# VHH binders against Probable fructokinase-3, part 6

Target 1, 345 residues: Probable fructokinase-3, of Arabidopsis thaliana (Mouse-ear cress) (q9lne4)
Amino acid sequence: MASSTGEKGLIVSFGEMLIDFVPTVSGVSLSESPGFLKAPGGAPANVAIAVSRLGGRAAFVGKLGDDDFGHMLAGILRKNGVDDQGINFDEGARTALAFVTLRSDGEREFMFYRNPSADMLLRPDELNLELIRSAKVFHYGSISLITEPCRSAHMKAMEVAKEAGALLSYDPNLREPLWPSPEEARTQIMSIWDKADIIKVSDVELEFLTENKTMDDKTAMSLWHPNLKLLLVTLGEKGCTYFTKKFHGSVETFHVDAVDTTGAGDSFVGALLQQIVDDQSVLEDEARLRKVLRFANACGAITTTKKGAIPALPTDIEALSFLKDQKKRQTNLKFSKWCCTASPC
Below, E stands for the ipSAE of ESMFold2; O stands for the ipSAE of OpenDDE; V2 stands for 0.75 times the mean of E and O plus 0.25 times the DockQ between their complexes.

## First folded at step 1 (VHH)

Design q08 (framework vhh_7aqx_2; at its last look DockQ between E and O 0.01; V2 from the best seeds 0.00; counts 0 for: pae O 15.5 > 2, unsure alone 62.6 < 65, placed apart)
Fold by OpenDDE, look of step 2:
Structure q08 (fold): chain B 345 residues (1-345), chain A 123 residues (1-123)
Amino acid sequence: as target 1 above (345 residues)
Amino acid sequence: QVQLQESGGGLVQAGGSLRLSCTTSGSTFSEYAFSWFRQAPGEEREFVGAITWSGGSTDYADSVKGRFTISRDNAKNTFYLQMNSLKTEDTAVYYCAADRRFLTGYYEDYDYWGQGTQVTVSS
């Protein structure tokens, strides 16, 4: 729904962007890998791209190395229509890299080259404050909280965004190996918890943050704070659960042949933010919110059908097409069930 | 390598105020977050408060919240702990700490420490 003034609200995503190097052969050590595929990523960057691909207005704030990889990453943002005016390049620090090991059991291990990387070295004085102030939604993760000066930059950006009236969106996007300890991760993630207007966590993150394995409303609500407008728990194939001050419920997701779940959460968040940025009243209307969440689930589901994160993020047309097809399937299934019940064999 | 030195400690009456300073040596003052800790006799060192690199954000222990304020002056390579409404239970050796990492509130995580300054609050 286009704002009455015709201008789309800006979603500014803050945080890291990096390249994952994925081995071309699974089940071998990094040293034994004959080659690697480049997989650009970073949860905040992915969210920005997701927003843009869905027809929203997005910008990214972060720091990259003044190297081939950094410029490549910036190029990817530009190519996808993300405003890159918030990007800084570091002449001394390198762009963050991660080598991914795929274990035979399907688990991924990461070896990070961030000692330090440019994204970690973003300073408050480097922030494009004008850009941040122009945000209708300011989205961020937790990785930027790990070290100084990026932590301070994050805090400053949040402050500026909030002061300017932006909705603060928080997806912790837990990466345990990047933290000194699980306890520190929890502490830091929670240190800014009460500042967010919207929070999205996965079931894994819910368990991690609450130290409770029980996935129920009570556990989720333990993460509630009085200023929160929307708490979301994504449950993978089970969809998502939402909590507001006035109502709570669940929205089922779509069954798809999943190939790679990478970026699905980012797609979900991007879709959510794209749908609410110009009409935040949706957050107070359960029926409308459910529709938005259904859309977000669809985007997440679509993202799982392709390899990679960024390449798999859907456009608005793709998302709409997918939803149309799903409706047809549901109607056909209803008809088939009705035909089976009506024909006494 | 950062060297920290506390100053401003002393004897003060309950209800009084005291301002501690921590001066840092080196050219990289702006790259560090700073924290104050305190240790009372026979007790463990406890977190008092912290300030981020930019000074834009502060965190305080519940015990001192509303009474203590941390600030920093980057031009002077100094950060401060303003202590108001002091209580006898605030009596401790106060330490300043610096780190580039997250302000965890755990003293074990900090790489640089001052020598401490004694604060005594008398009833």
Scores: ipSAE 0.000, ipTM 0.220, lowest interface PAE 15.5, mean pLDDT 89
Fold by ESMFold2-Fast, scan of step 1:
Structure q08 (fold): chain B 345 residues (1-345), chain A 123 residues (1-123)
Amino acid sequence: as target 1 above (345 residues)
Amino acid sequence: QVQLQESGGGLVQAGGSLRLSCTTSGSTFSEYAFSWFRQAPGEEREFVGAITWSGGSTDYADSVKGRFTISRDNAKNTFYLQMNSLKTEDTAVYYCAADRRFLTGYYEDYDYWGQGTQVTVSS
C-alpha cells in the first residue's frame, strides 16, 4: 500500500509536549536549587523524534503555549525533521512545565505546573484532520485523556485515524500524579483499550492496570482483547514480552552502562513503529517480529547511554553501529569459551 | 520477494579500484536497506558496509573506512560498492544483501542474498 504511493508511511504521534526542569544539584528542594537544566519532554513528542531520527516520516499533533517555550519546542520538532502542521498554539495558556526532583539515590519525583497548560486545551474543532487522515500509524498516550476539551480532541483524532485505515498504537504512559485518582486513571485508560491495534505497557503499568504484582503470561493476557494485534510488556533490563493471536514470547535487551533512562520506552516505541509502518505483515510473522523487537530494544538501550531523552535518541546509523558492536562482543565471548574448551585455559 | 545479483568483480592489482554493483528485482527497492559482506578463503562472512532504507545513511567496517563507499540509485534499482586503494587482504567473495527496512548489521538477520562475486587483488 504505502509503496504504491511512492512515499514512506506517515506516523502521527498525538499528545503532550512540555519542558522538564531538572535541578543542577541533587538532594536539594526546588526552592534551594541554584539553577535548573531545561529538558524538552513528552512521550508522544519523543516518539515522533525517535521515528524521524531513524529515517521514518513523523508528524506531531498537539497544542503548545504561544510563548517562548512553546515556539522553542516546535522548533526542536522541526529541527529533528518532525512535521509541525498538527501543532496548535494557545494564546491564553502557557506551555506545560514539570519540575523534577532528583534524589541522591537517583530516584525522580515530579511537580507538574498545569494550571491549565496549553496541551490540555486542544479542541476537536482545531485538529488538522487531513494530517490525521494521512497517517498509516496513529500513536497516542493517556495524558491527553485527563481533562476536557483535550479528551474530546483525543477521541475525535482516534476516530478519524481509525476510519482512514490507520494502525492505532497506544502507550498509556501513566503519570499517576496528573490523575484525580488511580480509579479514574484505570477507568479512562481501559475505556479506550479495545480501540487500539498495538498496546505497549511497562511492568509498572501492567501491575497498576491489573492490580497484580505477578509478571506472568496470565496477568498480561488478562489485558488482551480480540481486536489487539500486538500486546507488549516492557521489563526494563529484562527486555520485553510480546503477545499476538498466534504466538507469544520474550526478547532480551542489551547490557549497557546506563546513564539516564529517560525516553528509553519512547525510543523503543518509535523504533517499533518505524519498522512496521509500511509492512504490518511483520505482526503475523514471529521470526520477523522478534527481529523488530530486538532492534527496538537496541534503540531503547542506546537511549540510556546518554543524558536526556531527545539528545540520546539514536539515528539509524548509530543503531546499526551498536548492533554490529554487540555482534562483535557476542562473537568474542563464544570464541573465548571455544578456546578454553579446545585447550586448557 | 527481492532478488539480488552482483556484478563488477574481477582481478585487480594492489592499489587499484573496482566498483561492484548489486541489481535488485521484485519488491520496491526504496523499502530495503542494503549491505555488502565479504568472505575470504577459510573465513566467515564479515560485514563491509551498509546503506539504510531511509535514503543515505551509511556505515562501514573499520578495515575499509576511507577506502570503500556504498551508494544507492533508486531510479536504477541498483546499489554500489566503490572500492579504492585495494589491498591483497581485500581478496574475497563479495555478497550483497537486503533486508526490509533497517533491522541490523548482523548477517544472520538479512532476508535476501546475492550469489556472490569474486574480487581478487594481486601482487
Scores: ipSAE 0.012, ipTM 0.489, lowest interface PAE 7.4, mean pLDDT 85
Fold by ESMFold2, look of step 2:
Structure q08 (fold): chain B 345 residues (1-345), chain A 123 residues (1-123)
Amino acid sequence: as target 1 above (345 residues)
Amino acid sequence: QVQLQESGGGLVQAGGSLRLSCTTSGSTFSEYAFSWFRQAPGEEREFVGAITWSGGSTDYADSVKGRFTISRDNAKNTFYLQMNSLKTEDTAVYYCAADRRFLTGYYEDYDYWGQGTQVTVSS
């Protein structure tokens, strides 16, 4: 059987998994919508699936309702090869639901069923500590910090992973409506900032955390901590900027016809982590890091070309095919310019 | 450091078949993605095909699809390029390349290369 004889590093992703309900009709309010489609989601779960689809080893740690939706979500993780030993089921609370629409006027509308949802009820004593100790990378966001007992479970899991030598990867994935106030969100998000080895934020999150409208290197570096190995600022269609102790720069992304940007950031993070888990010296080598970030940008771009997050997450060979086609496009553009500049076409 | 060595090149008549091997040493074979590239005289190095680190998926340049097959044998630390229905335009030096889970068609993105093996297809 063709299998690895060397063990691939395990990426453990901690946090929420839920169902987004999206209107069957575009451009309407939630109350106007005649129906909704289920869209399984949750940033930490999407990252785990992204890693697995790229051929990496991933596990998910979180809590779901002991209900039809919770078991469906666990099934999706298993079907995608994500280690399910860290999943707990709550006897009473339901799986988190979110109803989300983008109105025709450009305003987003949300309705969350999290009062509490099962993911918020994960306790420290329910953690599969042996699974967490086995992590080579431990990935988390900020949503599990909002309330107890999950906040304490999050803190315990981070401590155990760090003590076992894992690389700590933090993507806050700010969901402002879930927080009691913007100040409380900033306080809690920043409370674990200096524990992370890798931090990824969007330009919107950078503006939120710094309260600074200027999106430049100085603003990003205002959030730098001496123990960070990598700070990433994603810029959507403009790619990303990266900062390490020794160097900084930017990597452009790819032009695609975007259909649905949901999960693009999670695909990017999954690709990044999958590429570095077994050789973390990449973080100290700018040329190699740039190659990894180009791959991560490709995975993010591919994810935007299809509806949904999980259905759109690429496999390793889909990413290869995309990058090969991008090289063909660059070659064809150079050929076209050559034809026009060398002689009339 | 992983080291790569191609073998199996040579002279073959058009329409014939040839099998190239790429052996690795110095690290765990199964943790690498592998690609074949080729370079004809006066041309830039061209992507031929790749096999993922998982071993279950391959992709090929359009010019060789249906004629070339890549496979791997983890027990022998070797991956292969089976070339069938060879044409004179397949004449080139063939290179194997590797990187840790790096999977692109860009030859400049690979850090580890073999020395190359000559394939000559005559009529």
Scores: ipSAE 0.000, ipTM 0.489, lowest interface PAE 10.3, mean pLDDT 86
ESMFold2 (binder alone), look of step 2: mean pLDDT 78; pTM 0.795

Design q09 (framework vhh_7aqx_2)
Fold by ESMFold2-Fast, scan of step 1:
Structure q09 (fold): chain B 345 residues (1-345), chain A 122 residues (1-122)
Amino acid sequence: as target 1 above (345 residues)
Amino acid sequence: QVQLQESGGGLVQAGGSLRLSCTTSGRTFSKYAFSWFRQAPGEEREFVGAISSSGGITDYADSVKGRFTISRDNAKNTFYLQMNSLKTEDTAVYYCAAQEFYTGSPYDYDYWGQGTQVTVSS
């Protein structure tokens, strides 16, 4: 939704990008799969592409292997309009790989090849600080916190962005198998919790971080801090719940025939950030925030209708057409309801 | 907050052309989808045309399709309705409207202009 190339606020997304290998047949173990489809992945990269496809201005900061996969991934970012000036290449380490088992219930199981992977070898001294300082929004996850030197690079990038006045957006994107322990994951995630302006967690992540199976507003608000502007809890098919200093509520999502849920949360985040980057006062206006979250839910829903993450991320044309069609459907349903209960109909 | 101000209305002969402008003040022009509506005396307000925030989607009422064109100029915080081959039936007060999402519905808009009169004489 950009007026001109010089007027759009830049959203910088920091972290990992990798190749996911997905079995050609669902419901089998990795060893039983006869073949795999390779799919570009990584939540921060998905967010950057989601922003760009919706007409926003995005950059990616991270490190890839100096190998065929690393250059392929950088090419995908460029092809999707993402600024690649924050990408570094490691000459020794390989691009990160994940092998994903897709269960019959749609849940994913991962086997990671990171021994070490290039993304975890990003150093503070190789960061493009000018690019980071240009961010209006600086987005990040938690995989970049797991090991050094990337943890130190993450902390430096976050500090530089915050000092430059960026809004800090955090999606923990918990991947338990990558952490030494659940306790270490909670400790590291909570150690940067108070730095973020916007935090999005899933209901599973809320349960994990609070260690409370009761999914009520009290549990969510236990994670609130005084300087947080927006806390979001995504609920899959049920939509999302939002919390601010002044108001809280829920926004339902859209019914679609889900094929693959990969990247739906990243699509939601990208859409949210694209909508607020040039007007953060939305965060103080409940009616406007609800419209933004409805748009973000639409983008997430559309992403589930196609296989993979990046190929399924909607353009602004696709998202707005989807919303227009949903409004017409709702109007027709209301008319039909009225007609069936009244005469003449 | 956004405020909308129409200009370019007036008297024009049937078969003529007129361009309406809607200039916005306030926040983030590029974020909004914009529409034109019209209301003739004694009639309900009707949709005329719309343009999405990206400019990639345009939509028109059947009565104006092929004759009217909606466009936007993000650098000027202004959007337009180019009206060609005007008919006496196009006589109405024209309103510009803005919303964060494009729906095409006259009841889904967040911000409205004050209106500008267009009169098409035979």
Scores: ipSAE 0.000, ipTM 0.300, lowest interface PAE 14.2, mean pLDDT 85

Design q10 (framework vhh_7aqx_2)
Fold by ESMFold2-Fast, scan of step 1:
Structure q10 (fold): chain B 345 residues (1-345), chain A 124 residues (1-124)
Amino acid sequence: as target 1 above (345 residues)
Amino acid sequence: QVQLQESGGGLVQAGGSLRLSCTTSGFTFSNYAFSWFRQAPGEEREFVGAISYTGGSTDYADSVKGRFTISRDNAKNTFYLQMNSLKTEDTAVYYCAARLYSGTWYDSTEYDYWGQGTQVTVSS
C-alpha cells in the first residue's frame, strides 16, 4: 500500500523534563556529598516514554536548556521513540535541576534549581501547533501552570488540542514546594479542572484538593464535572478507584517487592492512554475499562520493581509476560490452598 | 463501524492445510490483540490460538499446538491462522476476535469484537 492508513493515534504529552541529583551518601549536606547520581525525570516525559515503550505513538512538547543536560534529555526521548518535534531549547536559561537531600530519619528534602529554568520559559508563540493539532490525546500536569510565560503556553496548547478534537488528560502531579502557596496551587489546578476529559489524582492529591481526609466516593465525586469522562483515584498498593457518568468501582493492583515507586503513577497513566487512544468507547464500557485499568496497574507495579523511573518503565512484552505470570501464580495459589487431593480421608 | 471478517474456510481432506484470514476495519489494528476461537455443533466455543498486539507473544490450545500458527500483518490490517495437518476433530465454525490487551485471552467473554464465523470441514 502507498498510503499509511490505520496508524496509531498520537499521544502528545506537555510539560517539564528535568534531572534529579541524588547524593551517593545519606545524612550529608549537598556541599559535603562526594558525588551525585543523575536521574532524568519529569512526569510528562515519563508518560511519553511509557506510551512509546508499550508500542504507542508519543510526542513530547516542552522546553529544555540549550546545554549538555537539555540535549541529553532530548536524546533520551528520541532513544525511547518519542517524537521530538515539540521540543524547544532556551539559549539563556539552564535545564531544570532538582537536588535531593536525604535526612538521617530517611525523609527526603528537595532543593530546586529553577532560577528560571528553561521549562518555565516556553512561550505560546513557539509552540508546534501542527503537532498539537495532530494529537488524539493531549496529556499535561501542573508544574507548567506555576509561572509565566509557560502558563500561557500551557493554556494555549490545551485550547488548540481541545479545538482539534483531542481527549484532554490531566494528572495534577502536585509538587507543593514549587508553588508560592498551597492556596495558589489549589486555585490554579482547579482553574483548569473542568477542561479535562480524564483526570487521575492520588489519594494525597484528593485530600489536598478537597481539604477532606475522608477518602470516600462523596469526596471523590465533589471533584466531578459534567464533561469529565473518567476520574481515577490511585491508592498505591490498594490499586485504584474509577468514576464515570454511569458506573464506578475499584481495581486492585499486584503484589510486588517494591524497590522504588518513582514513576509508577506515570507508568499507569501512559498505559491507560495507550490502551484507549484508538478506542474511547472503552470509557463507557465498565468491563473493558476494568481490563484496561488492570493492565495500567500491572505497568505501574512493574515500574516499582526497579530503581528509577525511565529505566523501570515496561515494554509491552514485559507487561504481557507479567500479566501471564500473575495469572499462573494465582492458579497455583488456588491449587495449593484448596486442592487437597494428597490428604487422606 | 468496527468490523471483523473471516475468509479462507471450506472443505479439506484430513492431513491437508487451510489458511484463515481475518480482515479488520474501524479501529487501529496495531493496538489490538487477536485470537481465533472455534465451535463444533453441540459443543461450547473453545480457544484455538492468540497473538499479542506487538506479536511478541503467542499461545495455542494443546489440541492444535505444533499444527496451527497465528500471525498478524499490521500493514494489511489482517491476521491469520495457518492450519496444517488437519484432523476431522478440527471441523468447526472458526471465529476471529479482537481485544485491547492480552492476558486472559483464553476466555471468549473477554473479547471486544467478533467476526461472523467461517466454516471449516475436514473430511476423512
Scores: ipSAE 0.000, ipTM 0.188, lowest interface PAE 18.0, mean pLDDT 85

Design q11 (framework vhh_7aqx_2)
Fold by ESMFold2-Fast, scan of step 1:
Structure q11 (fold): chain B 345 residues (1-345), chain A 120 residues (1-120)
Amino acid sequence: as target 1 above (345 residues)
Amino acid sequence: QVQLQESGGGLVQAGGSLRLSCTTSGRTFSDYTFSWFRQAPGEEREFVGAIRWSGGSTDYADSVKGRFTISRDNAKNTFYLQMNSLKTEDTAVYYCAATEGYIYSDYDYWGQGTQVTVSS
């Protein structure tokens, strides 16, 4: 019989989607900037689009303003093949915005329009519970934990997904300036730590959560819990380190000329989830997990070669072509000057 | 801003072959993902095949796999659908479409369509 899109497992990504406004020129104040480029973003939205571009099934659950920006963002999700049935619109609050300026001294200045923004006002009673129950993987971050009523919506969505049998995927995606304090951030993040099946942290987040400057395996394992299936520590240009109940190791990334690192971590997460959603036995097979992480590293690397997050997220064909090109380059470096190679089909 | 123009439709007997062309204007051809869709009378528009960003890979609906081939010619700003072993159920209006986004998502640009009729 012919395969339908319904045969693929659904990855539901929960949280914020917003617009970053990036100035067209550096060295001026926010009020003096002559223009801004709109950069749609939000880590959970980036993950959903990354999954979809790689040929997976993705849905986004969150709240946007009932305004031009909110409908533009929903349109971007639809254009990228993401199911929008989990999107709510708030009639009173505006879509979340962030303005970034680069000061003349090289420091970045941020202004957030979240007083409150629509994403903060998502309520438990307006969640699309049937969509959430359909998830094979339920992915989330930490911005949705900061304020009520969204924190309660987040907790309800996690409970519904877990009870329906979904794998819970957590990327804390720490944004310290949005939290009332570092202590509150640590407390809230750790309060849901034991509920996740998969957790990805950066090396900076590992240091933050453990309060330990030593980046060794012992420090990472201090964050392990009995129900966790996979802990990942991303190390930028050094790749990633993985921990499971039975094995641990590291996978190197790919050398590329990076233009913009925005969304690389989200690309990595989306690629990982897309690869395991229909075959979770990968998490118990080190050789297969290493291949999946190599693919995820390739997707992250590709994302750094272009400006912005969403425009830079690779399709499955782009990622596979990149991997074939990397293998061919490696083979050519080892090739003797006396050898002739035939082109593969 | 971008326009798509189909050509090559017509009447053909079952078992025959036909090649559809879609010519683009405006933006550069290589920057897009191009797809063919078809719509038979009284039915919804269905996906037929696509050629992806960077041009090296193609996807097809199961109903046409092994019979239809999609290709591009970036120098001519044109992409093609080669249809072999045509069946009466292939009778439809064929549309070309373009997007910079994901295959199977909303397409930004559509041609006006070209009729393909396959007689028994």
Scores: ipSAE 0.000, ipTM 0.115, lowest interface PAE 18.3, mean pLDDT 83

Design q12 (framework vhh_7aqx_2)
Fold by ESMFold2-Fast, scan of step 1:
Structure q12 (fold): chain B 345 residues (1-345), chain A 123 residues (1-123)
Amino acid sequence: as target 1 above (345 residues)
Amino acid sequence: QVQLQESGGGLVQAGGSLRLSCTTSGRAFSSYAFSWFRQAPGEEREFVGAISGSGGSTDYADSVKGRFTISRDNAKNTFYLQMNSLKTEDTAVYYCAASLRDYYVGSDAYDYWGQGTQVTVSS
């Protein structure tokens, strides 16, 4: 795959999209909650919207219920500029729903409407193969690996994208409660590990997958494979660490007043992929990669300043404005001797 | 699923020290990042500090940085909050929390919580 002059490369994101129902008040049980806010979600859908909001070209491949919620979610993708030609609707199953609340006694109460939900019923024979073949980057997570027939659809989509020349991007996005066991989760995630060109994990996911409590470069590199071009370990408020065949390092993030971290990792991934889709030589140039990761960290940080995932994802104008404001803040500190030498400003 | 239980709270004089413990059961301890939160009387719950699964990353609220230290002992399935130079403003119910994902998580990110332990700092 190649993009012509003036045509942006397509980023196809594969997997689940769902609705989280978040209580309007904290500290009550699900049955006692007076109301819920609908929070559309799903890490692959968040990545697709993040790409589109930053001015990239994105498509979503997945399955929704042929119900009011499924069509609402498809509408949200369309409204945010995401190509919906990869969306299938299941006539019998419902759109995936998740209800979760934190009770006043500290106990978490869960109710999942995923048994089976439409997203897990995507079949290999209903994939939009033309759309998948047009991908310059093909992004995916692990929820689509948990249950057949979606696992087989996932594997087929990866094969088709790879054969068409797409860069494969993997964010395991571990949701341990959805797996039959921790060992099954680790086994299935590692079974597709060597197929990806780019992998992003959190430090918690790194410890889970390696079963090693020592968070060092050796532990991260134990997950390296010959076909991997970039391994990223996100460190929350401390930014990220990157590994390539030739170099490794860390990029610190930005201090913000965080209100909700939901979707920040998806924002980071979307920003990274949007920045490299038309120029993969960035992955071989440390200085350019560091600039891209700084941009991705900015997008992730912005996403934490607002409630929810999708509503908090930045536009390119917002991201660039944020970076400009950070430079102005740094410049002001440089010209204030007391702030720079006596105490942090 | 994981259950968390705090211990070590109590009454302490300003300028003193106290160590909170959080013991876990259920899931593999090493798979979790851990955090401490607190809620003062009449106020909303606030972040205090966090430690990653390996202990390689720690983060603290500005109000406690330099005074509080988070650590973990994977052999004992326990993590700790060492509180030094306590102030009357540190009076709160302290909660421990566990997460399979760190900050910058996806839409289905969820945390497990303990019941809370009271810390009262007298002048």
Scores: ipSAE 0.000, ipTM 0.152, lowest interface PAE 17.7, mean pLDDT 82

Design s01 (framework vhh_sonelokimab_d1)
Fold by ESMFold2-Fast, scan of step 1:
Structure s01 (fold): chain B 345 residues (1-345), chain A 125 residues (1-125)
Amino acid sequence: as target 1 above (345 residues)
Amino acid sequence: DVQLVESGGGLVQPGGSLRLSCAASGRTFSSYAVGWFRQAPGKEREFIGAISGSGGSTYYAVSEKGRFTISRDNSKNTLYLQMNSLRPEDTAVYYCAADRYWGSDYYTPSEYDYWGQGTLVTVSS
């Protein structure tokens, strides 16, 4: 007797998916590392999987190499319930690879296999336009803006989604080493700024884009544009700050024993989009928006409790259990404080 | 929206060189793929060359390959066309055009959203 309540809105995530190779030993250079562990990555792919694990409908649009790694990545998307009809394969180019280590001095070393990688070669004429037109939310980052023909594919996908009535969601996901210069990165990111309905930046990205080290509301609002519905600034363990036309405020996060922060921002975005895809009026209701952002913060926090991005993304059951446990903790804390006040030792 | 203004046209002798400029207004110029077209008297507008928003990709008409070079300076909101070894048949009004996204056909004028008013290039003695 189970009945469907109707079809869920589709969230289409556009951009790169790649493999990060992380040294098996910390504190050494890339040349000194005896081996590497492969970790599937790419912020747009992480967002799509985050949506799907929370019970949402997600599709990924991007290009992979026609190689073992490209087919492995497509398999990971399929296994996690992400629609793969937007995936193209390039016969000539390889799947994108990144080798990254953190030296003992805190300096990161990078080596990218992107000369060009398959994700950079996505053309406008090979886009699955029917899939893009089906999106209620169209999400994207900035790596797909760096070079042609993918930049033109990105711009076409945005326009097609917007014309079809999709909400445009932008997470710049700045990766400075992939850009020809910091100036080119700012120029390209700001060139599409006015197109998005929702934008999320980190505190580091806010400083980069504004070239201002002051993390105040004035600095954040310098990035506001008249058609933007929601601007989010994520502050790590301090939670997030939200800005709309009518209201602004902050939502604290949850205290957890963090193991690995990789994918926490993607988890936050996926949770936000999954919560609003079928009811965008949330963006105009501060109380409801705060509840959604608290849920998004919970998903981000859970993602930090496990190594890697994709393996750490929560299911809806895990997120709901986490929130119930946090409510119990807060209730017990409030009761304990009250009892101590009423009965001093 | 983007507004485009071409400059640098004029009279030049056969075998000479000329650099055209296209000045764009609007903060979003770097988001646009841009192209150069020309129109000779009594003919349709024809494609010369195009450049991606970042400047990473360039495309040229087969007939003009090697003589013309397209470039852009996003910090100055300017597009350039360097024309070498000019011939009398290069005489035309030269237009710059901008597209919000590159359609499947970058050589067709109707794919471009924004156009300049043109600058006249005359190649004769």
Scores: ipSAE 0.000, ipTM 0.102, lowest interface PAE 21.5, mean pLDDT 83

